# Designs tried in a protein design chat: miniprotein binders against q53ft3. Part 142

Target 1, 195 residues: q53ft3
Amino acid sequence: MFGCLVAGRLVQTAAQQVAEDKFVFDLPDYESINHVVVFMLGTIPFPEGMGGSVYFSYPDSNGMPVWQLLGFVTNGKPSAIFKISGLKSGEGSQHPFGAMNIVRTPSVAQIGISVELLDSMAQQTPVGNAAVSSVDSFTQFTQKMLDNFYNFASSFAVSQAQMTPSPSEMFIPANVVLKWYENFQRRLAQNPLFW
Below, E stands for the ipSAE of ESMFold2; O stands for the ipSAE of OpenDDE; V2 stands for 0.75 times the mean of E and O plus 0.25 times the DockQ between their complexes.

## First folded at step 15 (miniprotein)

Design jn4 (at its last look DockQ between E and O 0.01; V2 from the best seeds 0.00; counts 0 for: pae E 18.1 > 1.5, placed apart)
Fold by ESMFold2, look of step 15:
Structure jn4 (fold): chain B 195 residues (1-195), chain A 104 residues (1-104)
Amino acid sequence: as target 1 above (195 residues)
Amino acid sequence: SDREELIRLARRAAIRLKMALRWARLAEEQGNTEAIEFAKRLIERAIELLRRIEELATTPEEEEIVEQAIEAAQEALQLLEQGKPDEVEEILQEAIELLEELIQ
């Protein structure tokens, strides 16, 4: 249902589902991470009236998890970029994960996504300054993310001679991905905040 | 009020059933037994909410709708226990429609 992308790392597309409405990604070496992208894969949308609250968790000085609300993803805004570099020593937020039986490797951070009613999400306040706040930092992160996406997607490209069709699978032509990439870069150079 | 709480619980139950339907479709498409288990848990949670709605129902219409939704959800749960995720779609859609009528 969800993907998670950190610049310079492979995209994660297999969230750990820890409850019927809760999903988790592990982030090893979290000290080196400044930004994270959370997005919907597009295969399973939220039910009508629902969306996802996105949280960041890291172990505190006592080894206990600290969860902070980063923001939201919805069917209408299916991806979001969050800055986490300033959150690794902050105080926690109210969150729905503390009572869950979450299995994780000690000393790693996590991204948690809780499927919730849109009305409930509107009443929540993200931890301050989680959004990308610098145009230069945003531009560099976005460029690196675009390069990573292009390299990842193109690694699955096949020629027509190499295709083995399956009725259960969907394919996109590699040239469509390249065209999208080129258009996105042009628009980003013109207006870094068009997204 | 009791009516407002009933509507909130009904929306939550409907959401659980809609998610269960999507997991059941995934189980059918991929033969995934873990997806069956997620669908079953979502239906069980929805039934718990429906039992709470049943306690709040005060009109014969509300009582009938909740009773029929519980019966549909229980049938869907039994079909999933039998490993038949392809057979639950119409039953879950019926239960969802009943809850949406209750919310109106």
Scores: ipSAE 0.000, ipTM 0.185, lowest interface PAE 18.1, mean pLDDT 73
Fold by OpenDDE base, look of step 15:
Structure jn4 (fold): chain B 195 residues (1-195), chain A 104 residues (1-104)
Amino acid sequence: as target 1 above (195 residues)
Amino acid sequence: SDREELIRLARRAAIRLKMALRWARLAEEQGNTEAIEFAKRLIERAIELLRRIEELATTPEEEEIVEQAIEAAQEALQLLEQGKPDEVEEILQEAIELLEELIQ
């Protein structure tokens, strides 16, 4: 039903079902994790009127689990990105996972998903700054991608005077690339989700 | 070579400033606050590149040009932070021209 993705790691698609309505992913070496993506696999939708509350659990200095509500996934929003790197000092939230006697190694955190009524979810307040908007994420990615492209392309830039005749090669004026970039940026500014 | 690297960085910085200018224009035209933020980020990145160029500069002329470009970029950034995208065009253009001078 759910998947969990950490950058640079294999996707997790096998959550531990700890209850009929509760799923848990283990995140080893959680201290190195900045963001986690939680998503529906698309195999099983939420029942009508239900969604998933996403929690993060990490051990405190005493080894006790601290749970925090990160946000939500729903049929209408089947994936979400959460920033967890800044949560290490956050206050614990109420959570539905109870006292799980999970012998936690200090380096392992957990992502918990609780299937709940949408109405109940609406009354819950996620921890601040945990939820990363899809728009922001995309914008950041796009900017990085564009920057990467410009960095790459500009490394090959030469003036016409510096050009060596190469009949086997085609050349694209830098201004054309810039124009493309400008047009892309304009579209992005108008609608970050124009694609 | 250091000179080649300087030129490469200057080109990259110029591109970023040109894009910042475009974003600033869009901000002015549309009142788009996100566009302002994009412009700011691009200028900030350009300044970072300019700082690297400064380290690579070997002549007083190059040092002066880079310093002026940094100043212009910083001024533009400040204006954007003040919500004045309409005032940054000339300043950004100056910075771009300075960088183009380095590339020649």
Scores: ipSAE 0.007, ipTM 0.201, lowest interface PAE 9.5, mean pLDDT 82
ESMFold2 (binder alone), look of step 15: mean pLDDT 88; pTM 0.890

Design jn5 (at its last look DockQ between E and O 0.01; V2 from the best seeds 0.00; counts 0 for: pae E 9.4 > 1.5, placed apart)
Fold by OpenDDE base, look of step 15:
Structure jn5 (fold): chain B 195 residues (1-195), chain A 104 residues (1-104)
Amino acid sequence: as target 1 above (195 residues)
Amino acid sequence: SDREELIRLAERAAIKLKMALRWARLAEEEGNTAAIEFAKRLIERAIELLRRIEELATTPEEEEIVEQAIEAAQEALQLLEQGKPDEVEEILQEAIELLEELIQ
């Protein structure tokens, strides 16, 4: 139902379902994470009148989880970007996630999604600095993601002379990736919200 | 802040130069002209970022570092245009180190 994306990491599409209406992603080495994208996979929509409240949980100095409401995802807004790097000093919010005896390694945070009534969500106030509301922040995140992808893809680049026969593999010319990258950057510069 | 923006741009520029270095190495090993072109494009983009950083620099030290990085990047670009990918590695590494200094 949900996916979680951190720039430079593999996408997570397998949330732990901790309740009928609650899903959790683990974020290892969370201190290195600036932004998280939470999105619907498109396989299962929210029921009518319902959406998802997105929470972030990190261990405090005592190892106790601090939960903060980041924002929301809905059928109408199936994805959202959250800045989590500045939340380490925030106060805990009320959250629907009980005492999860998750043996938390100190370096692991969690993204929790609670399926709730839209009317109830409207009464909740996300932490002020979590939502990527600025075009600039969104652009920065997107640019980092693009650079990471290109770097990753280009690391596999080989010349035709270096290629070994691999009939089970398909290959994409590097110029195709570069052209895509350049086009995407151009579009991003023109309109950061083009996608 | 301007400082945060400077650091962000420097990180991006460094990434592009590192990528260019990778392509330059491939060009050196295989004589691949396409790799040279990829490296050139990345360096050009890095120079654009460096120009923006230059505008954000607030100290003489930062200005000097950025200027040196631009010069290094331009030299690397020239060498690639001359078909000398084997000579750009050291120069690109210098530019990367300069950017890393700026980030610290």
Scores: ipSAE 0.061, ipTM 0.475, lowest interface PAE 3.2, mean pLDDT 84
Fold by ESMFold2, look of step 15:
Structure jn5 (fold): chain B 195 residues (1-195), chain A 104 residues (1-104)
Amino acid sequence: as target 1 above (195 residues)
Amino acid sequence: SDREELIRLAERAAIKLKMALRWARLAEEEGNTAAIEFAKRLIERAIELLRRIEELATTPEEEEIVEQAIEAAQEALQLLEQGKPDEVEEILQEAIELLEELIQ
């Protein structure tokens, strides 16, 4: 139901289900990891009124898990990027995983996802600086899509000397596409939700 | 106290049944076998909590309520085993209401 991705590593799509409503991914060599992406695979959505609370866990000096709430994934926000580089020596927080009998390797951290009612999730507070803003992620994705569209459209540009007459086709001057690109990019930078 | 523990267990069981109801509705809408299994596991956990509540019940009213909640949860589980998630909504809602009466 969930996936977990770390830059430079293969995506994990086979979470360990540790309870009827809890899923875990192992993160070996976690001290070299700065960001983690948690996302829904699209195979099973959350039912209406439910979502997932996402936690990061690392072993303390005694080998006991220390869990910290990173943020949430929902049907409306099915993917999120979390920064974990500043959390590897933080204090634990209230969490639903600590009563579970999970076998731990001392150098392996975990990402935990607890499936919960949205009303219950609204009472939880993530640790500071853990979540990358969904607006920032939308902005980055949208910038990449804008660049992709402009580069694609530009690859078909021809000079007037190269153009073959084709009365059955409609054409748009290349400068119209460029102006659209520039205007859209400017509006997105001013307000990522202007649309 | 035993009454406070009974209430805590009833709140936990009610949450499990509310989650099971959401999974059963998804199973009905999407035809998803995994959603049926999630609902079944949540109901099984709720029944375990209800058995503990049954041991703590001290009044005839409490005993009757928890017995009816167990019966409703067991019926819902049986229907899910038969692949009938469309038939469990009213039964699960009844069990949830019984638990909310117990919490009151």
Scores: ipSAE 0.006, ipTM 0.527, lowest interface PAE 9.4, mean pLDDT 78
ESMFold2 (binder alone), look of step 15: mean pLDDT 88; pTM 0.888

Design jn6 (at its last look DockQ between E and O 0.63; V2 from the best seeds 0.00; counts 0 for: pae O 3.8 > 1.5)
Fold by ESMFold2, look of step 15:
Structure jn6 (fold): chain B 195 residues (1-195), chain A 104 residues (1-104)
Amino acid sequence: as target 1 above (195 residues)
Amino acid sequence: SDREELIRLAERAALKLKMALRWARLAEEQGNTEAIEFAKRLIEKAIELLRRIEELATTPEEEEIVEQAIEAAQEALQLLEQGKPDEVEEILQEAIELLEELIQ
């Protein structure tokens, strides 16, 4: 349901479910991480009226978890970038993960996602200005990403006369998706707001 | 007190059932089997909480309400196991209302 991305690392798409409504990603070597991206994979949305509270945890010198609320993901805001570089020395906040009693190594932090009713989430306050993404531009970014993908992919479309026993179908060569992805990533690396 | 702990557990159980109801609606609307599994896990947790409430109940009225709520939650769980998320809404609503009565 969720993905987690740190720059220079493989994306994680297989969260560990640790409770009926809680999911966790491990972050090894967390001291080298400044930002983390949490996003919905698109495999299943939240039900109406629900969303996810996103937490960051690191072990203190005694191995005890210190949890801090970073922010939220919802169907309307399905991805967010969180700055965690300033949080590794901060005080913990109220959190739903306190009963987990997970034994961890000192060098592994966690991203926790608690799936909750939106009314419950409205009463929570994230630490500082951890969230970096802007909701005001998200819809425009998503639309421009979709337009860019459509224009690129459609330039490689093949006619029904070439390929198919079902003449109403249109086909796209498999490598078109990869080429689009590589081009889009390159453009984002140059200018994150290039749309 | 035992009454205050009973109320806290009832609030938690009701919350789990409210979330389960929303997952069941999503399962019905989208035909999503993963949503069924999320609803089932939430109901199972609610039943665990109801068992603890049963231990704290001190009046016949409280005991009857908890027993009815357990029966409703168990029926909803069975219907979800049968792949019938469209049939659980009224049963889950009944269980939620019973828990809200305990909280009052």
Scores: ipSAE 0.657, ipTM 0.872, lowest interface PAE 1.2, mean pLDDT 78
Fold by OpenDDE base, look of step 15:
Structure jn6 (fold): chain B 195 residues (1-195), chain A 104 residues (1-104)
Amino acid sequence: as target 1 above (195 residues)
Amino acid sequence: SDREELIRLAERAALKLKMALRWARLAEEQGNTEAIEFAKRLIEKAIELLRRIEELATTPEEEEIVEQAIEAAQEALQLLEQGKPDEVEEILQEAIELLEELIQ
């Protein structure tokens, strides 16, 4: 349902579902990360009236998780970019993830997505410094990330005849990725701040 | 208090069922199997909460309402397991209304 992309890193398309309505991506070596993109894969939309609240979690000096609301993704805004570099010294906020069975290491942060009612999301206030302010820099960054993702994904493309049976793995058709990429580029061209 | 806890749990259960309903609708519209699974999981969680509510019920009326809600939720779950998301809306709505009655 969700993907997570950090520039210069492999795209993550398999979120850990930690609850019925909660998904988590691990971000190793998070201190080197400035921006992260969270996006819908296009395989399944949000139900009507629902969206995703996106949270960032990092360990404090005591190893305890600090959660911060970054923003939102919706069917209308299926991707968002967040600056997380400046959040590492921020104060924690309320979050819906509670005590999760997530393996935490000092160098690993997390992106959490909570599927929630849009009405409830409207009552939440993201941290102010998570937004990317420069349109030009944002566009350039986004394009680079998109290209990175596309290049990565396409490098693994195989025909069905070439597939090795792996019952434990889920597969996403390449056309889904392509459609998402094309749609994202189109929207980006129309409005760099469409999210 | 036990009453406050009952109301809290009922609100949570109702929310789970409302979300399940939305996923079920999506499944109906798009034939999405993953959506069905999400709905099922939410209903299962709601049933768990309903069982806890049942333990907190103090009147025969409350017990009856909770029992009916559990039955409705179970029926909805069964229908989803059968791949019939188009048939669960009314049942889930009934369960939600029962929970709302419990909260009043």
Scores: ipSAE 0.025, ipTM 0.457, lowest interface PAE 3.8, mean pLDDT 82
ESMFold2 (binder alone), look of step 15: mean pLDDT 88; pTM 0.892

## First folded at step 16 (miniprotein)

Design jc10 (at its last fold request DockQ between E and O 0.52; V2 from the best seeds 0.69)
Fold by ESMFold2, fold request of step 18:
Structure jc10 (fold): chain B 195 residues (1-195), chain A 97 residues (1-97)
Amino acid sequence: as target 1 above (195 residues)
Amino acid sequence: SDREELIRLAERAALKLEMALQWLADGDPQFAKRIIEYAIRLLREIEELATTPEEEEIVEQAIEAAQEALQLLEQGKPDEVEEILQEAIELLEELIQ
């Protein structure tokens, strides 16, 4: 499972699986988006020797999809921030989604994740302006992602009196998430590049 | 021409070595190793195109550096790889000029 986050929007945790090895998130109102975070939820890792190539797609003036390689996520680096604001007028790249019959609204952009061999990914070259462009932009997006993660995790909090027994599951005390959140915020304020 | 293709390959190899440095800094030496292996394949193509002793020596040194970086990663010593890859990138930049 993958997640997709845009600052100021609800996190998406349920990708549309369009093939065994291909996953898609819709990005409505994509013209106003500058950065996107793609991450692994941590529940299902890539198989050994595999990783994810991450693509951005937007409709051109004719409504046809234009796909660009943003970069990669792997078990060793399970999250990445991509700048997409400069890509909406960029060149398309080689991509594995061209033969797919994906039903979508022509005014909606997409993030595509293709599960591929690491050796194949090593040969691919992302578009040059997809990287996070500045420390300030990275810090702002990271803070909003942190807030969204905390709100997401907190939405599942249940008091001890309200717990339904589930012996096959592991649980994390809610204050662990809060302490991590507060520690991360303090470190971010001291050095935006500490991680 | 062979010189034009050599420059194209050298630019791509340098880019791949820079990618490998970034992935090492991000804490994924396994993917960085795969990128370096691909860069070595590019360097061997450059070796086939080299026409001067200077070009041959530069690419040979770049291959040796990249191979040493792979060996250090196999030994679990990623901290020692950064300077070696940076030297290889500088050699490739010299080759492009």
Scores: ipSAE 0.724, ipTM 0.899, lowest interface PAE 0.8, mean pLDDT 81
Fold by OpenDDE base, look of step 17:
Structure jc10 (fold): chain B 195 residues (1-195), chain A 97 residues (1-97)
Amino acid sequence: as target 1 above (195 residues)
Amino acid sequence: SDREELIRLAERAALKLEMALQWLADGDPQFAKRIIEYAIRLLREIEELATTPEEEEIVEQAIEAAQEALQLLEQGKPDEVEEILQEAIELLEELIQ
């Protein structure tokens, strides 16, 4: 039902189902993790009127789990990005996972997903700054990517006078790259999801 | 005290309406509706705690705004909801002062 993604790691699609309505992903070496993506696999939707509460659990200094509500996923918003790097010193919150007999190592955190009524979820308050806007994140990522590409390409720009004959190479005028960049930015500004 | 409880509830209601705005922006109006419905319940509790005509008026206006927002969502007009919810939030902030 759920997947979990950490940048630079393999996607996890096999959650441990600890209850009929509860799923857990292990996150080894959690201290190096900044963001986690939680998403529905698309195989099984939430039942009508239900969604998922997403929790983060990390061991405190005593090895006891500290749980925090990160946010939510729903059929309408089947994926979410959460920033967890700043939460590692936060206070614990109420959570539905109880005393789980999960083998915990000091370096392993957990993402827990609890399938709950939307009405119940609406009454819960996630920890601040955990949820990252997907639209904003995408826009920022895309902008950074574009800037990176433009800067990279521009670093190779030479004047006609500086060009050396290379019959085996194809050249793209810098103005073409610029036009592409401008057009792409325009489209992105109009609709970040234009594809 | 009743005043302290009123403030607590008002803060919570404001937070919920802000959450609703976020979820509207994220593309799940169904969940946003649920959040707004809960906020309205909070506002009703606040209404019961209000002791001054000014408080009563502010809360009533916030309820009306939240209800209008809910109606607009039910009508499939999410684009018109943001301003109304923002107004409700501002009313709640006024109530807390």
Scores: ipSAE 0.770, ipTM 0.925, lowest interface PAE 0.5, mean pLDDT 87
ESMFold2, look of step 16: ipSAE 0.690; ipTM 0.889
ESMFold2 (binder alone), look of step 16: mean pLDDT 89; pTM 0.889
OpenDDE base, look of step 16: ipSAE 0.751; ipTM 0.922
ESMFold2, look of step 17: ipSAE 0.608; ipTM 0.860
ESMFold2 (binder alone), look of step 17: mean pLDDT 88; pTM 0.885
ESMFold2, fold request of step 18: ipSAE 0.699, 0.674; ipTM 0.890, 0.886
ESMFold2 (binder alone), fold request of step 18: mean pLDDT 89, 88, 88; pTM 0.888, 0.885, 0.885
OpenDDE base, fold request of step 18: ipSAE 0.760, 0.755, 0.760; ipTM 0.923, 0.922, 0.923

Design jc11 (at its last look DockQ between E and O 0.47; V2 from the best seeds 0.66)
Fold by OpenDDE base, look of step 16:
Structure jc11 (fold): chain B 195 residues (1-195), chain A 97 residues (1-97)
Amino acid sequence: as target 1 above (195 residues)
Amino acid sequence: SDREELIRLAERAAIKLEMALQWLADGDVQFAKRIIEYAIRLLREIEELATTPEEEEIVEQAIEAAQEALQLLEQGKPDEVEEILQEAIELLEELIQ
């Protein structure tokens, strides 16, 4: 139902479902993370009148989880970008995740999504500067990510003449990557929330 | 005190209206409406705490603005809502001063 994306990391599409209405992603090395993208996978929408409250949890100095409400995702806004880098010194808020026996290493944070009534969500106030999410910001972030990927992939590009035989490896032509990139950019331009 | 509670609620209402603006900008009219509806409930509570005619007038104007915003959203005119909600926020800021 949900995905979580950190720049420079693999997308997470397998949330741990801790309850019927609660999902959790682990974020290793969270101190290096500035922004997190939470998005719906597009397979299952929220039920009518419901959305998702997105929480961030990090260990305090005693190793206890500190939860903060980052913001919301809805069927109308199925993705959001949250800045978490400045939250490390914040106070905890009320949260629906209870005392989760999560064996946390000090470097692992969590993103929690709670499926809730929109009316209930409307009454909640996220921590100040966490929600960076404008469609424009999302587009810019996605574009930067795409550029990063393309640059990374292209750095390994070799001509046919430069290829060393490696029968165990599969090779993807650079033009395929470029075509994918162009197609993705086009889709993004049409609808930043196309998934 | 009642004054402290009034200020607290006014601050909260202002935050909610700002949130509504953001959600409108993000394209979710449905959730924005829910936020505005909640803000109106807060404004009604503030109205009950108002002790001066000036406070009462400010809150009443804010309620009217928020209600107008909802009506415009129901009419499919989100582009006209931003100015009205901004006015309501400014009224609340005046109330907090």
Scores: ipSAE 0.749, ipTM 0.921, lowest interface PAE 0.5, mean pLDDT 86
Fold by ESMFold2, look of step 16:
Structure jc11 (fold): chain B 195 residues (1-195), chain A 97 residues (1-97)
Amino acid sequence: as target 1 above (195 residues)
Amino acid sequence: SDREELIRLAERAAIKLEMALQWLADGDVQFAKRIIEYAIRLLREIEELATTPEEEEIVEQAIEAAQEALQLLEQGKPDEVEEILQEAIELLEELIQ
């Protein structure tokens, strides 16, 4: 019913069904993962009035799972990108995966999807910065790109004493922009989700 | 204590209205409507806690805005809702001060 995708890994399309309304994907080596895409497969919709609450689970220092609500998928929005890099040291919250919280290998996290009533989902609040909206992801990318450029270029700024007659101005060697562009383009090609 | 609870509810309601805007932008009007309906329930709780004329006026305006947004969504006019919900969020930010 669901798929799970991490950049640079094979897509997972065979969730572990741990209850009639609960599905799980394992994420080995979760500490290297920044973003996860969760999506609905094929033509199997949620029942009327239902949707999916998406949770992230990682083992705490005692090997016990810590679950956090990432956000939701619905028939109206059947895919979502979630940022998990900032969640790997957070505290757990209420969640519907109680009896399924078995001590696991320390390097393996899980994505849990619980099929729930939309009215119940509406009352739940995801952890901050987990869901990456299409608008929010474009804004984040654009802002990170601008910040990256500014920081890189400003490190090459020259003082008045180093320049010809423009004593009140700072200048940037022209090749700095090219270096930045090449570096940024390479990083994006290696990992489109590096932000 | 009533003021503390009012602020807590206002923060939650503002978060829900922001979520509704996000879900509208992503094209899921049905779920957005359910989020707004929950936000209105939070606003009604705030209304019961309000003790000053300023608090009462702000929450009344926020409820009216959220109800208008729901009506527009029911009429199939989601493009007219963004400014209205943003107004409601700004009103709630005033309550939190």
Scores: ipSAE 0.686, ipTM 0.890, lowest interface PAE 0.9, mean pLDDT 79
ESMFold2 (binder alone), look of step 16: mean pLDDT 89; pTM 0.890

